Miniprotein binders against a7ua95r516to809. Designs and how they scored, part 211

Target 1, 294 residues: a7ua95r516to809
Amino acid sequence: ASLSLLSISDLVPDLQFIFFWMSNAIEILYFIQQKSPAYMQTIELMDDKAGSKESLLSATISANEEAMTILEEVIMYTFQQCVYYITKTLYVVLPGLLDCNPFGTEPSSEQCRRAAGVCVCAVCVMPEAVRRVVSVFQTTSDLLQQYQVHSEIQSQMFAYLFFFTNVSLFNQLIDKGPARGWFQRSRVLQIQASVKILLDWAKGAGHNHLAQKFFAKFCSTVTILASPPQQLSQMSWKALCAEHPSLKPVQLHRILTQYQLMAELGPLPIWQPSSEDEAYIYRTVDLLESFENH
Below, E stands for the ipSAE of ESMFold2; O stands for the ipSAE of OpenDDE; V2 stands for 0.75 times the mean of E and O plus 0.25 times the DockQ between their complexes.

## First folded at step 17 (miniprotein)

Design ah12 (at its last look DockQ between E and O 0.88; V2 from the best seeds 0.78)
Fold by ESMFold2, look of step 17:
Structure ah12 (fold): chain B 294 residues (1-294), chain A 83 residues (1-83)
Amino acid sequence: as target 1 above (294 residues)
Amino acid sequence: DPKEKVEELLREAERLLEEARKALEEGDFERAILEAMQAIIQIARAMLEAEKHGTDPEVREKLLEILQKAAEILLRAEEELKK
């Protein structure tokens, strides 16, 4: 197995280099786009000092075009590298969310203990596994702010990170859940509480819309699994599809099957898929999500 | 040889940076803009090439330094040219 950096703090030097380049490339590209007409016109209107005006103008036109091209390449490359480094870290830490218990956790930091043994802050209720994920998001946010990366790029970054988080958690739950006992109701409630901590972080960081959009599939899955049997058994297949449009028929069918097993319910007529959906509930190629679909 | 390509790009970026600094000092703001932009082009190429093959921390520091200085000259020269 290859050596991987597990902590986001070990990646900070790489991320600082990347964010420095991304932020400056964006600002320089914007500068050229905004200022180039003016300084080009100034050169055109120069008194021809030592007969060099035509050469200077021609070279400046060429440099403008070449700079914009290479800076766009830098922006694309650095964004992809940020995503690569950060998602590599997320991939390692995200599975822990599915095993942790947020309800019985002892205070985990000195700031909780400094509060005279009475824990009031979100850090003190956060299990270590959740803290590791939040730390990745918070460190990313802090670096983006430190380097003054344009807000549109920051939003795109978190859209990709939330997309990746959703795919990773969903795929692990579906693929490994039966063997790991993650469909037991008490464990589902623990998972739901852990995800709420992540959603609260995203809301406080100004990314609520992105989190609502990109966590929808995983959140829908957990919401269904956490529902009391008397409530869920009254919802038809069509009602469940309408309430959870992010779930494909094969995914919803698999989730309900696991729910039945763990809640000790037999097949329910009300959960029978629609005729059109029956063609799709066994498409195993659609069960897991692709990390490339974003 | 990828290492030699990065070194060539770095040398060219450093040469252009020094020419841009000199132009700024002499009040040739039009040439300072051009040469700072040319330095930015070369150092951006150096960064992209270096990062494809893994980059030594010393090279990364040099890449940061040259970009920062070239961008500063570009901005200062443009501001002076407007006056």
Scores: ipSAE 0.761, ipTM 0.943, lowest interface PAE 0.5, mean pLDDT 85
Fold by OpenDDE base, look of step 17:
Structure ah12 (fold): chain B 294 residues (1-294), chain A 83 residues (1-83)
Amino acid sequence: as target 1 above (294 residues)
Amino acid sequence: DPKEKVEELLREAERLLEEARKALEEGDFERAILEAMQAIIQIARAMLEAEKHGTDPEVREKLLEILQKAAEILLRAEEELKK
């Protein structure tokens, strides 16, 4: 109940605090690592006023080690907290992406219309469900940039968020898709269009490679499901495996089985798994993606 | 009490920050760096402790203030040591 009310905007104050600490902790850690040798040498070169130099040097070494340790803990903690908060928000908005009709005349968000007139920005013309997802990522990006978080950490953050998003969407599609009609061609095309909007945003935000990498499973699934029966029925199991290497045999088999049912296709010998894959198509434990593998 | 521990860490951080500032003013840049780093250690501990037990906006604000001041001292002291 309470999670459904949590917007990314409500988390901004907490995220600001966390990102501030993350950025500054990284900067201070880097400072210590880069500058410590130089200022320790200055201490070593100081006149020995009655053992004060040795004491100062020892204290400085100890403080550097302790500072680096605690700052690393802060960086880890803040990263984990950011991921935690942002993924909670994603968890709430991602299901809407699968139900979204991007071809519908859904009015652009009232909020963008109020502030600057008819905003024709790419985000404002997005379907509401897509915009909500993009808003989470955009807010994250804006905060990371605002606090000048190191680019590597930004990349790691987006990698995880895209991973999480892919796992969530893939699992929902595989598990609930048949029952919710998401395997119907019209619905698949809607999902494909919605995902394309998200991927286009990611490309525009400079995360194209990460998005392509981490959304591969979901995109492959949607691509297969969006394929015309005439085209897909001409593709062998081996060809489909080669074209969609991100899918495990059990996943591909499940997708094809559900496609066959949806398209009212008879048994297709061409889709029969190879003898090598036959043992793997029954590994139902591998059907859904795990959130723990990242 | 987690709250008392955070308050103790904050008080120590403020003390260390003041010592760092004095050292900087006296031209003892090596000591200024040491004391500023020690202040940062205490506020980082305070941050981690405070966040484990809930969020207090006043504590957060104080932590950020001390962090900023300590970082400024570090930077200024380092710049002076390069001259």
Scores: ipSAE 0.745, ipTM 0.926, lowest interface PAE 0.6, mean pLDDT 90
ESMFold2 (binder alone), look of step 17: mean pLDDT 82; pTM 0.783

Design ah2 (at its last look DockQ between E and O 0.94; V2 from the best seeds 0.80)
Fold by ESMFold2, look of step 17:
Structure ah2 (fold): chain B 294 residues (1-294), chain A 83 residues (1-83)
Amino acid sequence: as target 1 above (294 residues)
Amino acid sequence: DPKEKVEELLREAERLLEEARKALEEGDFERAILEALQAIIQISRAMLEAQKHGTDPEVREKLLEILKKAAEILMRAEEELKK
């Protein structure tokens, strides 16, 4: 199975249909929840004209319950479908963040400078790889706003998208990093700069608290890897665990092992895990994160 | 079979929508509420079924149209019933 390239723009018609249904299902469900006590009471109190009151009341009770049930199912289904389509697109573009050189001149940056002269807007100075990821998030945000999706659902959507992004980047870095040279100091600094640009976008878009929460594992990883050897070598295992609670012992150990190798600090382990953590540093089943919400 | 099931659900939703519209016109707001709810149920089932099997853009347009119209009748009937 060859991976195909998916653009978020190719998915917009499907996403528009899904967001329309999700937004309308939410509004109709809310309407029924808020209004049905009153109209049910009115039906219960109406005159028994033509002997139809009991049948109408019974049918309306059943229809209310069934409508609320099916609308909740629609909301859950459409949310899952949005996540499915959007994360497929993210999966394709996220690896570019790990290969990106945000300090160099890129075609999009040169195009912006040549066409418009000096441009200081965040989008025009954004490296192409970061721009591709931001485009997915921005398109999602624009669609959610266009269809007036409830703010709680918008937050839940971005919470999952940031969670997915964190898991994808972390797993790729840990799994492919040695072969791709991503643990080299200069590469880590490039990755750190690219992630900062993405986090700045999330802050400007009103999602700072979600991004800080759900990117924590990947950001901790990059922060450790970007640390100067003089500073990191002075920190104990316990101090690193306290500074980076999002990292499991096996993950921290793997990161420090790669750091020591790439910083050429010799073969003798510098960081000694606590007695309790030593049991966990080789648990490879805990090394990579699951894409399921935990 | 899957496309036949979607078409059956659409046909039933369209029938219920027209009955709800007539009930609203006749001032039978209690029945308009019931029939709009029933249309919403059937069109929602049609959407869920259609998405399992992929759907024609024309079917998607019908799904959107019927949902919006049924919701409008539900809300109008409730507003009139409050009077």
Scores: ipSAE 0.794, ipTM 0.953, lowest interface PAE 0.4, mean pLDDT 85
Fold by OpenDDE base, look of step 17:
Structure ah2 (fold): chain B 294 residues (1-294), chain A 83 residues (1-83)
Amino acid sequence: as target 1 above (294 residues)
Amino acid sequence: DPKEKVEELLREAERLLEEARKALEEGDFERAILEALQAIIQISRAMLEAQKHGTDPEVREKLLEILKKAAEILMRAEEELKK
């Protein structure tokens, strides 16, 4: 199937299997880790009926160690598979978020319209492009909860998904933004509103801290671009660096340069990088974020 | 054949599961733990092999069922040993 047609709904059956297995493997591993010392000791204290105890104990120790090892492998594998499938769906829907006009009268989701007529639920009032992104995260959340996946694994999953989303959106905005007109003030305000909806969802889902942490670069970029020229032109390079510490000097410089071009501002000496940062603004390799750094 | 390997691992896991169940019923809780752990190992290997090559829904359900049953035996046997 073409990547363009892949929806999270199409992956639900595969994800259900993986999440079920992951959850059970975690539970069993945790049980073994917690209970193994106690049942090993119990075996050791049993009456030695004809020398069979030592062999049984040795076999049980070996089986216990092997079971823990293979369950860890299963957990890692299932986690990676979940991430792979979910990020694949995100990759398809994320570009739509940058083109979304959240201020337009977009029709409510067809699913809610069919069920209840005019649904005013938080999901139904979302722009379609935002709703598609939120649907991926919501489906992931629902599956994690349905299968009672350990909270630490849930946090790791969302951390990675938010990381991936931030990298994807940031890189697209920096790379394609000028050509797509995403640096235009009106478009930036649309993007800002769309991201706010996503962040509000994340807050409602209990992932506020993770969302704030992992969306920092994208949010900083959008915040700078959304700033009025009169306000932003009064901010020094150092002040902007301090206010947006998630941005590398090369990234900030790129954003400001593109902002200057878009706003038809002449050269602004106040935005000149410090002597300390001057060497870093030319590190084009650091301009785009890497997916590998997580 | 990956499918044959999964089937072999499943058969072994089922055998071990039955031995674990029998041991549990006989009150041999130590043996039940050992056999349940061994069943978990084999079924986990089967899962990993199955996922690499794709599995039909029926095989997936069977894998999960065996895992669940083995875990239940393990937990019951551990509880009985404390007693």
Scores: ipSAE 0.725, ipTM 0.927, lowest interface PAE 0.6, mean pLDDT 90
ESMFold2 (binder alone), look of step 17: mean pLDDT 81; pTM 0.768

Design ah3 (at its last fold request DockQ between E and O 0.90; V2 from the best seeds 0.83)
Fold by ESMFold2, fold request of step 18:
Structure ah3 (fold): chain B 294 residues (1-294), chain A 83 residues (1-83)
Amino acid sequence: as target 1 above (294 residues)
Amino acid sequence: DPKEKVEELLREAERLLEEARKALEEGDFERAILEALRAIIEISRAMLKAQRHGTDPEVREKLLEILQKAAEILLRAEEELKK
């Protein structure tokens, strides 16, 4: 057997079914909302045609309301199902971004290697770990376009996918980073380069503002960790909080603690929390992010 | 048995779809709208029920077919009603 559920391509048939239902439910709901005042009025005027009783109008009013209710439920359910399947795939592939070395990238296939003299295929040249993540986003984007899903729903989908990506990467880094060596400066620079490739994809796909909004915590973390020691050691805690408002005090404290250790800046704390933040730097319940942030 | 419930909902949706199609062809556009809405309700219930316990490919095909046909009748009946 195999672990076929690790690939977004294996989920495409299920996603096609779900996107079909979501897209059609949206269109039918919109149609009913826009057209029902007129056709309900016409039905009312014709209800007594040739011995009809009032039950046709009453039945249609009830069916109209029930259809809108069930279609809203379909839309909510199908959106949640899409998110569930896609994030299951993302959860498997995202940790690889923290281990990959984007600076030593080779063309990923024989076709791409042979085509290198003709043109460079960005996806084929991309590190495998980054490609796996981009492929999930790209496949999602392609399916949303294929089924002509309303643009607001597409934006909500990617907002959640970027939110999920941010939480997953941040939590993995904070929780496993010390043991995995991810706070070493050479590793941080590699992570920064990998994240840049993802952000470039998001910009090219028309999602730059969503990515900037929802990757803020992870990007702030990497920016701090990538900073030269001489520059970072000159910044006050207050200045760092102001520059990186997405980070909670316990998170900033943990990041700076790891930074100081890896940069060999001595054992004495360099950054002193403000008096109002000092109560919060040990709140372990706030260290990791929740996937249910609202 | 959830699978039997889904098949019951499918059969009812198919019956309602047939009633909507007949009404449309007979020029009874008011009844065609009602029956198309009812078919959409039942097929949507079938889809939601089917997703809770897994869906075989033949059921998926029927779910797609009935929804699309019911929606087409609804749209056509509304267009004809305005003529």
Scores: ipSAE 0.784, ipTM 0.949, lowest interface PAE 0.5, mean pLDDT 84
Fold by OpenDDE base, fold request of step 18:
Structure ah3 (fold): chain B 294 residues (1-294), chain A 83 residues (1-83)
Amino acid sequence: as target 1 above (294 residues)
Amino acid sequence: DPKEKVEELLREAERLLEEARKALEEGDFERAILEALRAIIEISRAMLKAQRHGTDPEVREKLLEILQKAAEILLRAEEELKK
């Protein structure tokens, strides 16, 4: 009940506080790391008035070390909190992306209706379910930029969020897809179009490489499922493994088995796993992706 | 009480911030840096403790303000040492 009402917009004030601390802690830490040798040297060059210099130097060294340590803790903590809040929001909105029909004429978002002009921005023409997912990422991007968070931390944040998104979507598709009809070609094409919108956003936001890397499993799954039966039935197991290296043998086998059932295809010897992969196709523990492996 | 400890840390951070400010005004830039660093330490401890136990908006504002002021003193003092 309470989770279903959680909007990224409701978390913005909390996220702003966390991002402020994250950014400032990084900046101060960087400052200390770069400037500490110089100001310590200035203390060392001071006239030694009755041991005051040594005391000041020792105190400054100690304070510097303690400050760096606690700022690192702040950075780690704030990063974890951001990830926690954002992934919690993603968890709520991601299922809607799988059920979304991007080819439907959904009315423009309420926000764009308030502007006297028809906003034709890419976000305004998105289906609501896709827009909600994109809004989480956009809000994250905007906050990271607003607080000028270091680029490395931004990259790590998006890497994790894309990882989480891929795992969530992949696991839902594999686990619930057959029961929900998401393996039907028409539904797969809708999912493919929705994911393309998200990937296009990530490209526009400068995260194209990360998105391609971390969405590889989900994209490969969708690509296979979107393939015409005539095309896919001509591809060998080895060819599919080579084309989709992000998929484990058990995952590929599951996808092909479900595809075969959905497309009412008879047994396809060409999809028979290699002798090398035969032992791995039954490792059901490896079927779903883990959130802990990142 | 976690709340009481956060308030204690805030008071200490404010004290250290004031010492840093005085040192900066007196032209004791080395001491200003030291006291600003100490203020940053204590305010960071306050933040971490407050977040783990829930934060009051008033506490959040103080956490932000003290951190900013301490950082400003640190930057100013370092800039003056380069002259």
Scores: ipSAE 0.831, ipTM 0.960, lowest interface PAE 0.5, mean pLDDT 90
ESMFold2, look of step 17: ipSAE 0.783; ipTM 0.949
ESMFold2 (binder alone), look of step 17: mean pLDDT 80; pTM 0.761
OpenDDE base, look of step 17: ipSAE 0.827; ipTM 0.958
ESMFold2, fold request of step 18: ipSAE 0.782, 0.769; ipTM 0.951, 0.949
ESMFold2 (binder alone), fold request of step 18: mean pLDDT 80, 79, 80; pTM 0.751, 0.742, 0.754
OpenDDE base, fold request of step 18: ipSAE 0.828, 0.830; ipTM 0.959, 0.960

Design ah4 (at its last fold request DockQ between E and O 0.94; V2 from the best seeds 0.84)
Fold by OpenDDE base, fold request of step 18:
Structure ah4 (fold): chain B 294 residues (1-294), chain A 83 residues (1-83)
Amino acid sequence: as target 1 above (294 residues)
Amino acid sequence: DPKEKVEELLREAERLLEEARKALEEGDFERAILEALQAIIEISRAMLKAEKHGTDPEVREKLLEILKKAAEILMRAEEELKK
């Protein structure tokens, strides 16, 4: 109940605090790492006034090491908190991406509705369900830029968020898709269009490579399901494995089996797993993706 | 009490920050660096403790302010040592 009300906007104040600490902790840590040899040497070169130099040097070394250690802890903590808050919000909005109809006329965002005209911005033309997902990513991007978070940390953040999104969407599609009719061609095409909007956003935000990498499994699944029966029925198991290397044999087998049922296709010998893969198609533990593998 | 511990850490960070500021003003840049580092340590401890036990906007504001000031002193003191 309480999770359904949480928007990314509600978390912005908390995220601002966390991103401030993250950015500054990284900057200070980097500064200490770069400057510590020089100021330690300066202390070493000081005139020894009654043993004060040795005590100061020892204290400064200790403080330097402790500062670096605790700043690393701060960076890790703040990163984890950001991920926690953002993924919590994503968890709420991601199911809508599978259920949305991107070809429908949904009203513009509330933010753009306040402008005296029809906003034709990329966000306003998005379906509401897609816009909610994009808004989470956009807010994250904006905050990372606002606080000038180091580019590597930004990349790691988006890598994880895309990973999480892919795992979530993939698992939902595989687990619930058949029962919800998401394997029907019309629904698959809607999902494909929605994902394309998200990928286009990621490309525009400079995260194209990460998006392509981390969405590969979900995109492969959607691509297979979006394929016409006439085309897909001509593809061998080996060809499908080669074209969709992100899918485990058990996953591909599950997708094809459900596709066969949905399309009312008889058994297709061409989709029979290889002798090498035959043992793996029964590994149901590998069917769904784990969130722990990142 | 976690709150009391956060307050203690904040007070210590503020004390260290003031000592760092004085050292900087006196031209004791080596001492200013030490005290600024110590302030950063204590304020970081305060932040980690505070955030694990709940959020207080006033505490958060102090955390931000002290961190910023300690970092500024650290950077300034290092710059002065190079002159």
Scores: ipSAE 0.834, ipTM 0.961, lowest interface PAE 0.5, mean pLDDT 90
Fold by ESMFold2, look of step 17:
Structure ah4 (fold): chain B 294 residues (1-294), chain A 83 residues (1-83)
Amino acid sequence: as target 1 above (294 residues)
Amino acid sequence: DPKEKVEELLREAERLLEEARKALEEGDFERAILEALQAIIEISRAMLKAEKHGTDPEVREKLLEILKKAAEILMRAEEELKK
């Protein structure tokens, strides 16, 4: 069988190899760091009856240093490879979140409204597009646990995966949203419900703080777009900036413009950017996010 | 040839692993530590080189086996040295 297919299930053998190496490299590095002072002192204090103590000590000093250096390189490489393989899979499945309907009915249905206030999995079936994304996260979590990867490394991995997810979803919404009709109110409510399912997964997996941090930009965007016109039209630019600090001025301005179009509202004076922010709403270079930065 | 280089590194790691095992069995725990560290270095180099250019599944199996065994010798030798 060919390993060119990038589904998460097809990558499990590669991820298993990489996680094994990462986990063991971490444990060996820690062992050397903790134990080398003692065993090197024992060698230094040896009786030099055979005349080989200095050679053994010198070689062991060199080997300790070289081992720690290369194990750090292994850890960095294996982490980067895991993230690379997993994000390639995420890149393929994430766009579907913007097109799916997690309700199976109109967003205003009583069944869906109750699910939004209670456990979603009890009422709303998980649409295939959301399931594909959750499957990537769940498979990653299962493998990390199976190989007993250090909890700090697990957190760093999910921090990056959530960052990647946020950037991918935000950029696609901003870039393709007008053509795809993703700014229509009913559509935004469906997107909001789909993201809620992902956030619930993250909370249940023990990553709530990471999800809150790294999904902030996309969640703020959807929250604004989902707001009732009666409420949002009464919020000033300054208030919106304060409520949504993750959004750059050019991003907030673009989101409000799309909101005006979908709600068929004319320009609102209360949404005029502050004098300080006015220069920043023209920075189109800042509109889309980079996958290389947080 | 990257595959030839990987095989050379793998053979050197195996040689060092066997020397470390022999040292451990003979009670030369200081040398067992050194040779296990050297095996870990060589097998780590082999893994990084192999994965950069794509690795056969059977080579991956040897990479896993040697790393695990070298780590076990290192930790056993350190434990014995403290006695």
Scores: ipSAE 0.799, ipTM 0.955, lowest interface PAE 0.4, mean pLDDT 85
ESMFold2 (binder alone), look of step 17: mean pLDDT 78; pTM 0.722
OpenDDE base, look of step 17: ipSAE 0.816; ipTM 0.954
ESMFold2, fold request of step 18: ipSAE 0.773, 0.775, 0.789; ipTM 0.939, 0.939, 0.953
ESMFold2 (binder alone), fold request of step 18: mean pLDDT 78, 79, 79; pTM 0.728, 0.736, 0.735
OpenDDE base, fold request of step 18: ipSAE 0.831, 0.834; ipTM 0.961, 0.961

